# VH-VL binders against Eukaryotic translation initiation factor 3 subunit M (eif3m), part 4

Target 1, 160 residues: Eukaryotic translation initiation factor 3 subunit M (eif3m), of Schizosaccharomyces pombe (q09722r188to347)
Amino acid sequence: DDEQSFAFLLEAVKMDNSTADEAVRELVQRAVNSPKYFFFDDIVTLPPVQQLEQSTLQLLGILSGGMTDDYVSWVAENHAHCQHQKFDEDAIARKMKLLTIASLATQAPNNTLSYGDVAKSLKIDENEVELWIIDVIRAGLVEGRMSQLTKTLSIHRSSY

## First folded at step 4 (VH-VL; framework fv_sutimlimab)

Design h36F (from S4 with heavy chain Y102F)
Fold by ESMFold2-Fast, scan of step 4:
Structure h36F (fold): chain C 160 residues (1-160), chain A 119 residues (1-119), chain B 109 residues (1-109)
Amino acid sequence: as target 1 above (160 residues)
Amino acid sequence: EVQLVESGGGLVKPGGSLRLSCAASGFTFSTYGMSWVRQAPGKGLEWVATISYSGGSTYYLDSVKGRFTISRDNSKNTLYLQMNSLRAEDTALYYCARGYSFGRYFDYWGQGTLVTVSS
Amino acid sequence: QIVLTQSPATLSLSPGERATMSCTASQSVSSSYLHWYQQKPGKAPKLWIYDASSLESGVPSRFSGSGSGTDYTLTISSLQPEDFATYYCQQRSNWPPYTFGQGTKLEIK
């Protein structure tokens, strides 16, 4: 399977600091494009990955701790780089919205996140917030309960 | 240098079976995906099957699904194709090819082994 | 499934002439996943051009590849006797199948 082949590639890069540039780039490309891979800290710190160009390292930094706005700013200056590296800009944008919600959930006072705060951070209409919360819960990044009455997410667990 | 050497081809009747082998040398076999690509006499290239580095993932041309099985033995640096329920349209030269997964192309090919399915 | 169609099916030229052949995809493919192979009679195919425009090691500089989306081209600026062969284009998206064009046979006139 694709998930299994990705796991083997990741282990190969982890075990060999001399891994070929092509294999390292494939690992990064598959990780950033995957709708299921969210934990970029374990990739960005790998020595072969750290030898990549600044634009790719900036993207990995954004994926490992940034917000949607950071990605919007980065991609505006890096469309050609995304084409060259075979990065899916739309897949990454979606992933950044999910990671932004997970980050907000981790930092939320009293484990409560308002729809207004999510809408502000994602630059979306408040009536779209519930769809994004459903997706972040399905991705396993956050566990919690939504209340349409209070327009809040009560957080039980966040994995970011 | 990279070498791929196929064997196991031959003449077989419709409904019969054959097992093809590909002996690999000159590279770390266990780190590459491998494929079988065939070519009917006087015709073009047709991809048949691919297997991942570990053998955990396999993919097949629709017309061979359920009849052909691709496998590998990394300890012996050998790729296999078990062909069952052979049909006349399976007649072809079968190439073993090394996949380059990043670029999604085949960078090295064997010389091929001929499979003829005929009464 | 993405179908690749090559044109012309046969190209008859003399040494020294320019050769141009096309590969058209039924749907847009990334240039990063469009590749060309050279095959001589009785021999296995050889990877010739990868990622639409990158020459494989050992391929003479008279060869070039170009294109994007659905339309790709392989060009030989000045034919040499050893260039007469059949050329195949190939694509694959994130997952198989790998798809080949039917080939363009470049033959001596």
Scores: ipSAE 0.000, ipTM 0.481, lowest interface PAE 16.7, mean pLDDT 86

Design h37D (from S4 with heavy chain G103D)
Fold by ESMFold2-Fast, scan of step 4:
Structure h37D (fold): chain C 160 residues (1-160), chain A 119 residues (1-119), chain B 109 residues (1-109)
Amino acid sequence: as target 1 above (160 residues)
Amino acid sequence: EVQLVESGGGLVKPGGSLRLSCAASGFTFSTYGMSWVRQAPGKGLEWVATISYSGGSTYYLDSVKGRFTISRDNSKNTLYLQMNSLRAEDTALYYCARGYSYDRYFDYWGQGTLVTVSS
Amino acid sequence: QIVLTQSPATLSLSPGERATMSCTASQSVSSSYLHWYQQKPGKAPKLWIYDASSLESGVPSRFSGSGSGTDYTLTISSLQPEDFATYYCQQRSNWPPYTFGQGTKLEIK
């Protein structure tokens, strides 16, 4: 239901450039907080969204192509903005880790991504990498096979 | 479409100061990290400084730490490099380059601005 | 910090010949973090090969990149006049310092 409600809101904003500011902000809030929404290119290009304040546009830019470190830097300067907009900082941080893995997978030479590269990009211990890979696969962003012997992810498909 | 145009280079004596500017256009400046890369006459490329898209994080080559300050004005799509306590070894063509967070590579470069430090 | 060493420093060849140049890192680097730039005299560098093996848009298919770990190679299968330039490898991950090799100058014999 939540997912259907969100889809209807997104289509309403897409079809009407005069959509009220409150509805546009609700769309953005729901998108950034959702553990299931990852495709921010659909949102950032909408004319009503482009009329929002710079802080929100920066966040959407990060979500549409940035890395975890971009978000860490942004959130350090925007805690008050997150509180005001009801952005869930922890939910966004988790989403950025998943998007970072998806981005790395899409760019990976020979469709192979090392645990070391993932750990470095996410600023986590290499021992935690497999758990994050499981999460990115569960999210449907990457399909692949992990090898503990070589400490690599062999990518079969990546969506980003 | 993407353009980076540097300015502010010139002649300066050792111990002097210069401020370099880079005017960006053709992309959403505020969502990209930016860098300065220099090249001494007849020498190779050397990374100097990087700034996050928000300006909250800055990084420097060890030899310029405490002397150079990278900054940006996202409202004006402009990147800056304040260079203090200049030394002869800082003589170089200074390039503005796009890249830090979104791209792990420097995908667009300006044509550079020449800084000459001599007596 | 990671040091990149390029070899040879200068490569003198004629059009039509094969060119091979290497970039060696002081410690293992992900291929996703190794890139190559082409610089012609008086011009700014241009991104040429990214993520060790991916050709940037507009780069001719005679160019190729390969490698992993500490050893990376850029190859030109049959040199054209416009290929004579200096090539720099670069290590650039999420965090600086970002380092360049000293360059391989490809010059006409």
Scores: ipSAE 0.005, ipTM 0.470, lowest interface PAE 14.8, mean pLDDT 85

Design h37S (from S4 with heavy chain G103S)
Fold by ESMFold2-Fast, scan of step 4:
Structure h37S (fold): chain C 160 residues (1-160), chain A 119 residues (1-119), chain B 109 residues (1-109)
Amino acid sequence: as target 1 above (160 residues)
Amino acid sequence: EVQLVESGGGLVKPGGSLRLSCAASGFTFSTYGMSWVRQAPGKGLEWVATISYSGGSTYYLDSVKGRFTISRDNSKNTLYLQMNSLRAEDTALYYCARGYSYSRYFDYWGQGTLVTVSS
Amino acid sequence: QIVLTQSPATLSLSPGERATMSCTASQSVSSSYLHWYQQKPGKAPKLWIYDASSLESGVPSRFSGSGSGTDYTLTISSLQPEDFATYYCQQRSNWPPYTFGQGTKLEIK
């Protein structure tokens, strides 16, 4: 069980600040590549993680509070680092789009997000917005209802 | 030693423009997100704008959107805030602050530069 | 948007006394996103407590932070003269906007 083994690795790193470099890198790689892990504050604050190279710390920072454009800029200068660390650039790009929608939802005025604002932030066409909203809801990051008539997402709950 | 030094503040009339600069030293500027935070005389802190480490993402307080532009020059270790269409309500001490995604807080602040908008 | 409300607005105490001040969020925020700053008159703010309870390097052990959800507290166990300042809480549970409380001014009685 991938999720179970990941949970065990995370607990091991949390319990031992002297955890071996290789185990710490595996934890970061698995978290970054996982389509189901979104809560990077738990990882970035760990003392062994803070000892990793700046490129990896920048990526974790983007995953813990950045937007899609932060990742696009970072990855353009870090393709070799992604290959070396076995980071899945496409998986991260998808995750950043979901996190960007979640972030926009948490700050949305009157709990309402327009399709136009989502499209602009994700650099996509408005006709793709609903598919991304469905994915962010399925991921559990946002609870809400879409309206094709008003081209808005009415937010009932959002996280990060 | 981390240092942030602001400049460019001054007296300007409503509708005028000013450009603030923040010179950074003592750390690798290009790896940190940066922000501007202001404080009106005798009032509390108000976040104004944030820019990512690369300059690829910028975010603004709603009341300054379309009027202010945050930018950076990583080759010069300098952060900028271009302020257009200034209003009396923009009168404040403007702080340059280090902090973005992976700091989650503002760990270093400059001394501030005063912007006064009055006729 | 998450609004932070600090209480009391002004806290008047003598050196040696215990100080307690609160920060209340309009919505639940993670303790990992709640931070405190100290500001003395005429000076820039300084990060004082981060992640609700972690003291920044150089902050005296008489300071402590606690809280979860919507309610957070900064406590000074025995006030020293240098502690009199304005304290601001700040949250960052989402991407911008960052929000600050209005501040608690700790003044000498």
Scores: ipSAE 0.006, ipTM 0.498, lowest interface PAE 13.2, mean pLDDT 85

Design h38D (from S4 with heavy chain R104D)
Fold by ESMFold2-Fast, scan of step 4:
Structure h38D (fold): chain C 160 residues (1-160), chain A 119 residues (1-119), chain B 109 residues (1-109)
Amino acid sequence: as target 1 above (160 residues)
Amino acid sequence: EVQLVESGGGLVKPGGSLRLSCAASGFTFSTYGMSWVRQAPGKGLEWVATISYSGGSTYYLDSVKGRFTISRDNSKNTLYLQMNSLRAEDTALYYCARGYSYGDYFDYWGQGTLVTVSS
Amino acid sequence: QIVLTQSPATLSLSPGERATMSCTASQSVSSSYLHWYQQKPGKAPKLWIYDASSLESGVPSRFSGSGSGTDYTLTISSLQPEDFATYYCQQRSNWPPYTFGQGTKLEIK
């Protein structure tokens, strides 16, 4: 139901460029905090969203194409903004790691992504990589097969 | 075959504007970060700007910030660099380059387009 | 900002000789973020070595890269005529900016 109410809110904002600021901010807050919403291009381009303050637009830009490091740099200077807007910094950080893996998967040469490349991009130990790959697959962002022998992810499909 | 073809360079006076284009083919353009790297005549390489695969994040060399705008049109497989308030020190061959692993390095480059800013 | 300094600026050698050139960073750089490019006159640069020591597809085995921290080296064990070019190192330790060294021009003697 929560997913249905979000979809309704998104449609309302899409249909009315004069949508009240409070409704637009609720849409953005719910999208950035959701562990299941990953496609920010359909939000960032909306005219009411483009009227929000620079800090929020920077965050949406990072979510629509940036990497984990971009978020780490942004959040360091925007803790007060996150508190004021009720943005969940940890939820967004987790989402950025999943989006980073999805992006690496779509760019992977020969449809193969090494655990080393993932660990490097996420700034984590290589032994943590499989858990993050499981999560990105569960999120529907990547479909593939892990090989412990070669420490690689063979990508069958990527969506991001 | 991966191909990047730049265009839009030319001679312009200080304070003038130019828009560079880079036409991409041979790969799924919408899934790669892209960059502009320039090289002044007889000099080395200098990174200018980077854009994420979706266009949501952009980064600039300090000396071009506020004057240059990087953008992309994924439906046309095209990268752009809008250059305003051009200065003599912006004179260079401008390369379009594809990023790998969020632009960690540049695995494919175009032939470059020459921008000359002179008074 | 991390500055990359390449030495020598120019290296004059004959085919068959061994070439070594260095890239020194003003601060420690992860080898995972240190890469090398080859550029021939009138041509665009080509990615040559990535992650300090991994050869790009199509790069001959006579090339090798090594190093860690602040000191990195590109070596060519036995020069061929087609190897004469300018070589640039590049780093990305902090996002952004990217930094390139000034280049080492490898020229035929």
Scores: ipSAE 0.000, ipTM 0.480, lowest interface PAE 16.1, mean pLDDT 85

Design h38E (from S4 with heavy chain R104E)
Fold by ESMFold2-Fast, scan of step 4:
Structure h38E (fold): chain C 160 residues (1-160), chain A 119 residues (1-119), chain B 109 residues (1-109)
Amino acid sequence: as target 1 above (160 residues)
Amino acid sequence: EVQLVESGGGLVKPGGSLRLSCAASGFTFSTYGMSWVRQAPGKGLEWVATISYSGGSTYYLDSVKGRFTISRDNSKNTLYLQMNSLRAEDTALYYCARGYSYGEYFDYWGQGTLVTVSS
Amino acid sequence: QIVLTQSPATLSLSPGERATMSCTASQSVSSSYLHWYQQKPGKAPKLWIYDASSLESGVPSRFSGSGSGTDYTLTISSLQPEDFATYYCQQRSNWPPYTFGQGTKLEIK
């Protein structure tokens, strides 16, 4: 399914609170698995979505304001649910790391985020931090400049 | 530098078993989904199995379901493929491959380990 | 299950020529999640083009990918000696299995 068809599906669910369960589940699955969809506040508050089971609602809550650790705890208890709903655990984990960096950037004192703080929050080696920063910038969630000399990200713009 | 180094291949008779290993380095192994992809001599690529970063979700090619088991040890940065009830059709070079966080494309590959099932 | 068919099976060309190869899917590929890999004899495949048209880091600009739905193309604008290899397409959906085409072998004439 193309990105354009996803946009149409999202608008259809937004316009009709009585949307069929099958369409709502397709919307959630596509949003959760998409490497390009990051703003889950638009989805989690929709009345048809709020009628889904608690496991899915917990995941959407984590995607709309949680951190990587929240997802790690949730997925440990929900592997079967992910298989059944066709949620890609790895795609979600990647998305959570990008959202966690965006959150850290938004909160960063003096608009400066250290590689050490990113590494600790994501539980990755510091030498991997620059690749994750490149991905978060590419995703449009953060705009800034990296310095290998000071091992910091200078933030010009960030998403909440 | 990302590296994937495979081992465990060899010659085995039909009905036999082998365990393949893939040693990963240069990245945080525990945060990536991993896959096995095989290539029969002179033939194309065929996806065999995938495992999520945590090990909690596994997916298999239909022809290997019930015979092959993918697993991982995140504390040792190692991926495994346990192959049972091997058939001549399983003869191939077996590649370890990393999914780039989405689990859906393979950005790094190992050198491959040859499995030959023959009498 | 989506079946990928590549054509031609073998493409024989000389350096400096344009190469074009196709990958056709039996069903529409979700969000153009179609990737290309380059494989040289005795070597592991390398990711070359992802999401139909995005060049992997280090891939020369003479390479391009295009397509959507069921029809995808890889083009090399002016062949160089290092480009002779087998190219495989692979579809990605939001759910396995992942499938590959049978490959297009690009060989020197």
Scores: ipSAE 0.240, ipTM 0.726, lowest interface PAE 4.2, mean pLDDT 88

Design h38S (from S4 with heavy chain R104S)
Fold by ESMFold2-Fast, scan of step 4:
Structure h38S (fold): chain C 160 residues (1-160), chain A 119 residues (1-119), chain B 109 residues (1-109)
Amino acid sequence: as target 1 above (160 residues)
Amino acid sequence: EVQLVESGGGLVKPGGSLRLSCAASGFTFSTYGMSWVRQAPGKGLEWVATISYSGGSTYYLDSVKGRFTISRDNSKNTLYLQMNSLRAEDTALYYCARGYSYGSYFDYWGQGTLVTVSS
Amino acid sequence: QIVLTQSPATLSLSPGERATMSCTASQSVSSSYLHWYQQKPGKAPKLWIYDASSLESGVPSRFSGSGSGTDYTLTISSLQPEDFATYYCQQRSNWPPYTFGQGTKLEIK
């Protein structure tokens, strides 16, 4: 089970600060590439992870609190690093869009997020917004109700 | 709805210190990055400092690094700029600005507070 | 550091005319990180155009932005009295500093 394998690796790194460099790098690589893992705050704070190079720590920081724009800026200067570390740039870009929606939902005044604000933050056409909202809800990052009539997402729960 | 109100500006001598404050209202302050942008009399805009939403990351214009400190108190919805070792070239109207899209641009600005550094 | 140069420094026109002003970057800038602000005398700047071509809420449709790489343009198709102001372009590197152009002053003839 890929999910159980990842969970065991994460637990091993959490319990043993002397975990081998290769295992720590595998944990980070699997986490950033996974379409199912979104909780980077619990990875970036691990002592073995904090020993990794600055470029990787910057990426983990972006994944644990940044927006899509942070990633776009970072990846423009780190293509070689992504290739060397086997980071999937497209998988990370998609994950950043989902995390950005979750962050916007958490920030949303009156628990209401407009399609226009989502489109603006993700730099996509407003017609694509509903597909991204469906994905963020499927990922469990946001619970809410969409209204095509008002072009808004009414937020009941958000996490990031 | 969104409002940013600066205070703390004034006349100070070279080598002196001032602390600027920006009171934010009409939005969830703790979730936005904030910046200070200045404008010398009759001149253009110059970015001074940026702070992340949590206060964990700060960035400065090279000429103010080591002299200015940006900080925030999310419980009070207030942004600060501590200015030490002030120079004549720091004379400007200082704007508080809200960063959007992780600080890529500034979507709301205060009216500014004037800092004059003169003997 | 990326330097933004705006031209012309001053543009003197009458209501009804077309206004075009440029912002040139010393190095290539993503259009996603180039923005325009409008500032009237004695007032704070207002975000006007973001991501090179997207109009901020409340900005009239006579305004448009375009460009990529090092060359960006703000155009007003038919000037209205309220459009006379100074316009600043701004970019952000992937790490600050943020840089602003020197401004183009649009003044009534």
Scores: ipSAE 0.006, ipTM 0.487, lowest interface PAE 14.0, mean pLDDT 86

Design h39L (from S4 with heavy chain Y105L)
Fold by ESMFold2-Fast, scan of step 4:
Structure h39L (fold): chain C 160 residues (1-160), chain A 119 residues (1-119), chain B 109 residues (1-109)
Amino acid sequence: as target 1 above (160 residues)
Amino acid sequence: EVQLVESGGGLVKPGGSLRLSCAASGFTFSTYGMSWVRQAPGKGLEWVATISYSGGSTYYLDSVKGRFTISRDNSKNTLYLQMNSLRAEDTALYYCARGYSYGRLFDYWGQGTLVTVSS
Amino acid sequence: QIVLTQSPATLSLSPGERATMSCTASQSVSSSYLHWYQQKPGKAPKLWIYDASSLESGVPSRFSGSGSGTDYTLTISSLQPEDFATYYCQQRSNWPPYTFGQGTKLEIK
């Protein structure tokens, strides 16, 4: 079971601050590339992870609190690093869009997000916004109701 | 509406070259990874190549590595596949597909462009 | 890398019947990396089920996907005429190659 093996690896790194570099890098690679893992603050704060190179730590910082623009800027300077570490640039870009929507939802005034605000933050066309909102809801990051009439998302829960 | 339109296929002799193009519209092309997937006549699907949204990462099927080059021009919303040293086994309908590497991969496909490698 | 084997290669059934087809991976694959595509003759494939069990928008509820590890299945509870097609499973791991099964052809009896 891939989810179970990841959970075991994460717990092993959490229990042992002297965990071997190879295991730490595998944990980071799997988390970064996974379509299901969104809680990078759990990983970035681990002492073995904090010993990794600056480029990887910058990426983890972006994943734990940044926006899509932060990732676009970072990846432009780090294509070789992504290839070397086997980081999937497209998986990360998708994950950043979902995390950006979740972040916007958490900060949204009156628990309401406009499609225009989402489109601007994600650098996408407004006609793509509903598909991204569906994906963020499917991922469990946001619960809410979309209205095509008002072009808004009414947020009922956002942990992210 | 998402549209992907392939072109550039044709008949070519073994050892020849072709460049395929895929014109994308209806979405923000620069934010999506893109792929080429082929299908030999009467056979199944075979992934050929993937390029990241920025063009910084490219991946290839082993049998085409060194012969094919995937590239993109985000300013023109166009994906390319340069095919060199073509072999009879490269004969197939070549599909352009939109996809992030994880989840919802290949969520939209073009209609394909036929490449026939024959003497 | 990971080889996907689909069975049966051909499934001959009548409308109204239940269809079940399998996809077996040579090594364990996360359900998040397994997807199914539907292809009708002369048409491009369509993403049908993603993450092993999630139906793509517009896919009828008679379709379902399940599985984990090395064994995955696609089931159609009551076949309709429009369901006769070839179905392909696909896996995406952290690192390519990205592979498809050889397909299961669903044909009318």
Scores: ipSAE 0.007, ipTM 0.498, lowest interface PAE 13.2, mean pLDDT 85

Design l14Y (from S4 with light chain S30Y)
Fold by ESMFold2-Fast, scan of step 4:
Formats: structure tokens, sequence, C-alpha cells
Structure l14Y (fold): chain C 160 residues (1-160), chain A 119 residues (1-119), chain B 109 residues (1-109)
């Protein structure tokens, strides 16, 4: 099972002070590329991970608390690094959009997030906002209800 | 409505060049990875090239590396495939395809543009 | 590189029958990123099943996908005339390239 093998790799890196560089790099690659993994605080603080190159640590920092624009700026200077490390730029970009929505939801006044604010933050057409909200709810990052009438997301819980 | 419309195919001699274009509409083009997939007449599907949403990363089928270049113009919502040093085995219908959910599957395809490499 | 082998190459059946076709990978497919496409003569392929078992919108419930690791199956419980087409499996590891199987042609007996 791929999820089981990822769990074993994560435990190996957590338990071993001398975990091999290859295993650490594989853990990071699988985490950043996975459409299912969003909890980078669990990874970035691991001592073997903190020994990786600055470019990789910058990316993990962005995944741990940054916004889509932070990733856009980082990737513009790191395309070669992404190819070398086998980081999927499109997978990370999509993940950053979902994390950005979760972050906006966490800070939303009156537990209400407008489609306009989402569209502006993600730099997308307002017509696409509902599909992104559906994805962030399916990912378990936000619980809430959409209203097409008011063009808002009413937030019951957020994980960011 | 998502639409992908290919153009630029035609008849060309071995060693020649063609540039394919794919005009995208109905979605935010700049946020999706894009690909070219080809199909020789009566044969199966073969992935040719993929480009990331920003254009910063490109990937190619081994047999076209150094000969084909995938590129995009996000301001024009257009995907390109520059094909140089064309060979008879490059003869195929070339599809433009949108990668959905990280580019890992192709949810929308154009109707294709035919490239024939013949003497 | 992961090679996808589809079996059978051609499946000849009548409407109302059950169809089963397989896709076997030369090594484990990452995260079950195995997808099925339906293609009718002269038409572009259509995404049919994604992530091994999820039906694309508009795909009838008589279709199902299953599998993990190296072995994947597409099943049609009761064939309808519109189901006769060529079906391609496709995989992506956590990184391109994408690889397609050679296709299974489902034809009327």
Amino acid sequence: as target 1 above (160 residues)
Amino acid sequence: EVQLVESGGGLVKPGGSLRLSCAASGFTFSTYGMSWVRQAPGKGLEWVATISYSGGSTYYLDSVKGRFTISRDNSKNTLYLQMNSLRAEDTALYYCARGYSYGRYFDYWGQGTLVTVSS
Amino acid sequence: QIVLTQSPATLSLSPGERATMSCTASQSVYSSYLHWYQQKPGKAPKLWIYDASSLESGVPSRFSGSGSGTDYTLTISSLQPEDFATYYCQQRSNWPPYTFGQGTKLEIK
C-alpha cells in the first residue's frame, strides 16, 4: 500500500538520528507531491529534514504556513531544484491553493469567507471558486456550507 | 465550458519542422499543467510531453527529447509544441490535453491535429 | 519505466453480457494513480475512471474499477450498445512520464 509505505518511511525518519539522506529526501518528495498530505509541521521540524538544502527548507516553510504567492515567488527561482528533487510543481501549486483557502477560512471574520476574497487570493475567476471550495472540504481542511445566493462559505471548522 | 482546439498539423517531409498550437478556453489556463498526447493511425495512445502551469518544468518522451519543445503563453491561453527533425514514426494525430488534479490524469482533450511525415 | 499491459487485446461480447478487462503494471503504481479512458472510433479519448475506482461524472454505474499495486480491472456488469469502444489504462508515478496500456478493444460478437 502506498499510504502504508509512506507511514513506515515517516516513522523511520522520526526514530533514527542517523537516517540516510536518501530516505529523508524520499520522505520530503512523497509528502510535497502527495495530494493527501497537508501537515508539513510534522515534517519540517524533524532533525534529519532540517539538514537538507536551503531551497528545500524554504519550500517546506511555505507549505507549513505560507500562501500561494509565496510559492509562486519561490518556484520562479527554483525550477531546476524542483526537477533535481523530483518535486511536482503543479501538485505543489494546487496544494498551496487549498492551504491558502484553509488559512483564509481560519482568519475569516464572522466565520464567513466570500467567493470574491478567495478568487482574489488564488488569482482565479470567481466562477471557479466553488470547485476549489469543494476540493478543500473533500481534503478535510475546512468544514462549512456554500451559498450560491450570497456567494459565501459559512465556516464551521478549519484546520489551519 | 472547457474547450481545447488544436491547429498547425499538416504534411511535412522527413527532417522538416512543424509548430502545433492549442487554444484553451473556459478555465484559468495559467493554473493547470498541460500535455501533448499522440496517436498513430489505428494505434494506441502515447504521451509526448508535459509542461507545468508556470512553464518552468517540462518533461518529454525519450524518443522526442532534443527534437520537440513544449511551451506555453499564459497571457494568450495557448499551448505549443515545436517539432523539429521530424521522422516517419512521428506521424500521428496530436491531442492537447489538460491535466486535472496535479496533471496526473487528463480530464479534457481536444479533437486533435494530424501530423503526417512522408516523403 | 512502468510498462502497462492490457488483457485481452480484443474482447468480443454481446449486449447484456459482463465485460472484464485487466491492466497489469511492471511495477507498483504510485498511490493507485491508474486511470481508464474510453475512446470511440474517430473521437478523442474521454476520462472514464480515475484513481483506480472513481467514476468520472456521467459514467454509468454499471462501470466499476478496482485494483492496487500492479493489478487493476475495469468491469462492465451488463453491456449496452454504447459501451463498445477501446479502453486504455494510464498510470503516473509521483512524477512524469505518463504511460498508457496498448488498449482493449471491446467489440460486438
Scores: ipSAE 0.014, ipTM 0.658, lowest interface PAE 7.4, mean pLDDT 88

Design l16Y (from S4 with light chain S32Y)
Fold by ESMFold2-Fast, scan of step 4:
Structure l16Y (fold): chain C 160 residues (1-160), chain A 119 residues (1-119), chain B 109 residues (1-109)
Amino acid sequence: as target 1 above (160 residues)
Amino acid sequence: EVQLVESGGGLVKPGGSLRLSCAASGFTFSTYGMSWVRQAPGKGLEWVATISYSGGSTYYLDSVKGRFTISRDNSKNTLYLQMNSLRAEDTALYYCARGYSYGRYFDYWGQGTLVTVSS
Amino acid sequence: QIVLTQSPATLSLSPGERATMSCTASQSVSSYYLHWYQQKPGKAPKLWIYDASSLESGVPSRFSGSGSGTDYTLTISSLQPEDFATYYCQQRSNWPPYTFGQGTKLEIK
């Protein structure tokens, strides 16, 4: 029901620009912490959300179009804010890695993304790349085929 | 279809004031951030000010802070720029522009209204 | 703040030729923060390429954008007469300011 209750909260905030601050903050907290929610453009465009403090709006901006390095830089200066807002820094970091792969896939020349480019962008060993690609495909952010022989991901579709 | 129509430009002496307006139509104005971008004669583009869709947040180019005020009236689908203490370097064509994708880029622009500060 | 420098300032070419112009940022910028506009004389700018490589609706496929970090490029594979214009790159991270490059004027030889 967690997914259903989140969907209801999102629709309630969408329908009422006067939504109480507490409800708006709950929506943002649940969205950034959720391992299943990736569509932050749905949230950042909401008028009640735009009334929130600068630190939270920066985070939502990163989630709606930034990369892992943008988050790393932001969180280094916002640990106290994350604690106060009950943002899960590790959950957000994982989400940013998945969104970064989706972003790279969208930009990939000839719809081909190398393991090397993924490893460099995520700052991980190439041997870990396939596990992250499996996760991004399971999340529904990218459709494609991995080739261990060529160390590439052939992209059929990117939804980012 | 999306339309943005600027008005209020004109000739003004240094130290004077002008109020620019931008009438928006063809979209839900209250859900978009809006900006003013200017272009001096024969020069490039320079961002001036941005306002969030609710009016709760405003941002300014450093050289206009304290002199210019961006505001909006969502019930009238209108964006404003109040310009005080005008200087010769404020002479430019002023464009109204709609922010898209969290306001990171401008997908629609008006025709511009000319502001000349001289004599 | 981040400064965008475009090169060359003026590019003089003939129809049918390939055009390549660059936008260099003073510090690293995500490709999701870099966009290109086309402006013809006496007209307002038009969004042309967003997120470094995505063509705006109605932009011909002969246009492409690429780049990462500090170096971004707009390429026109085979110039048509209607492509002669001034092109501006623009960035904005999670917050204003928005900054624009100085523009590259593409003119007919």
Scores: ipSAE 0.006, ipTM 0.490, lowest interface PAE 14.0, mean pLDDT 86

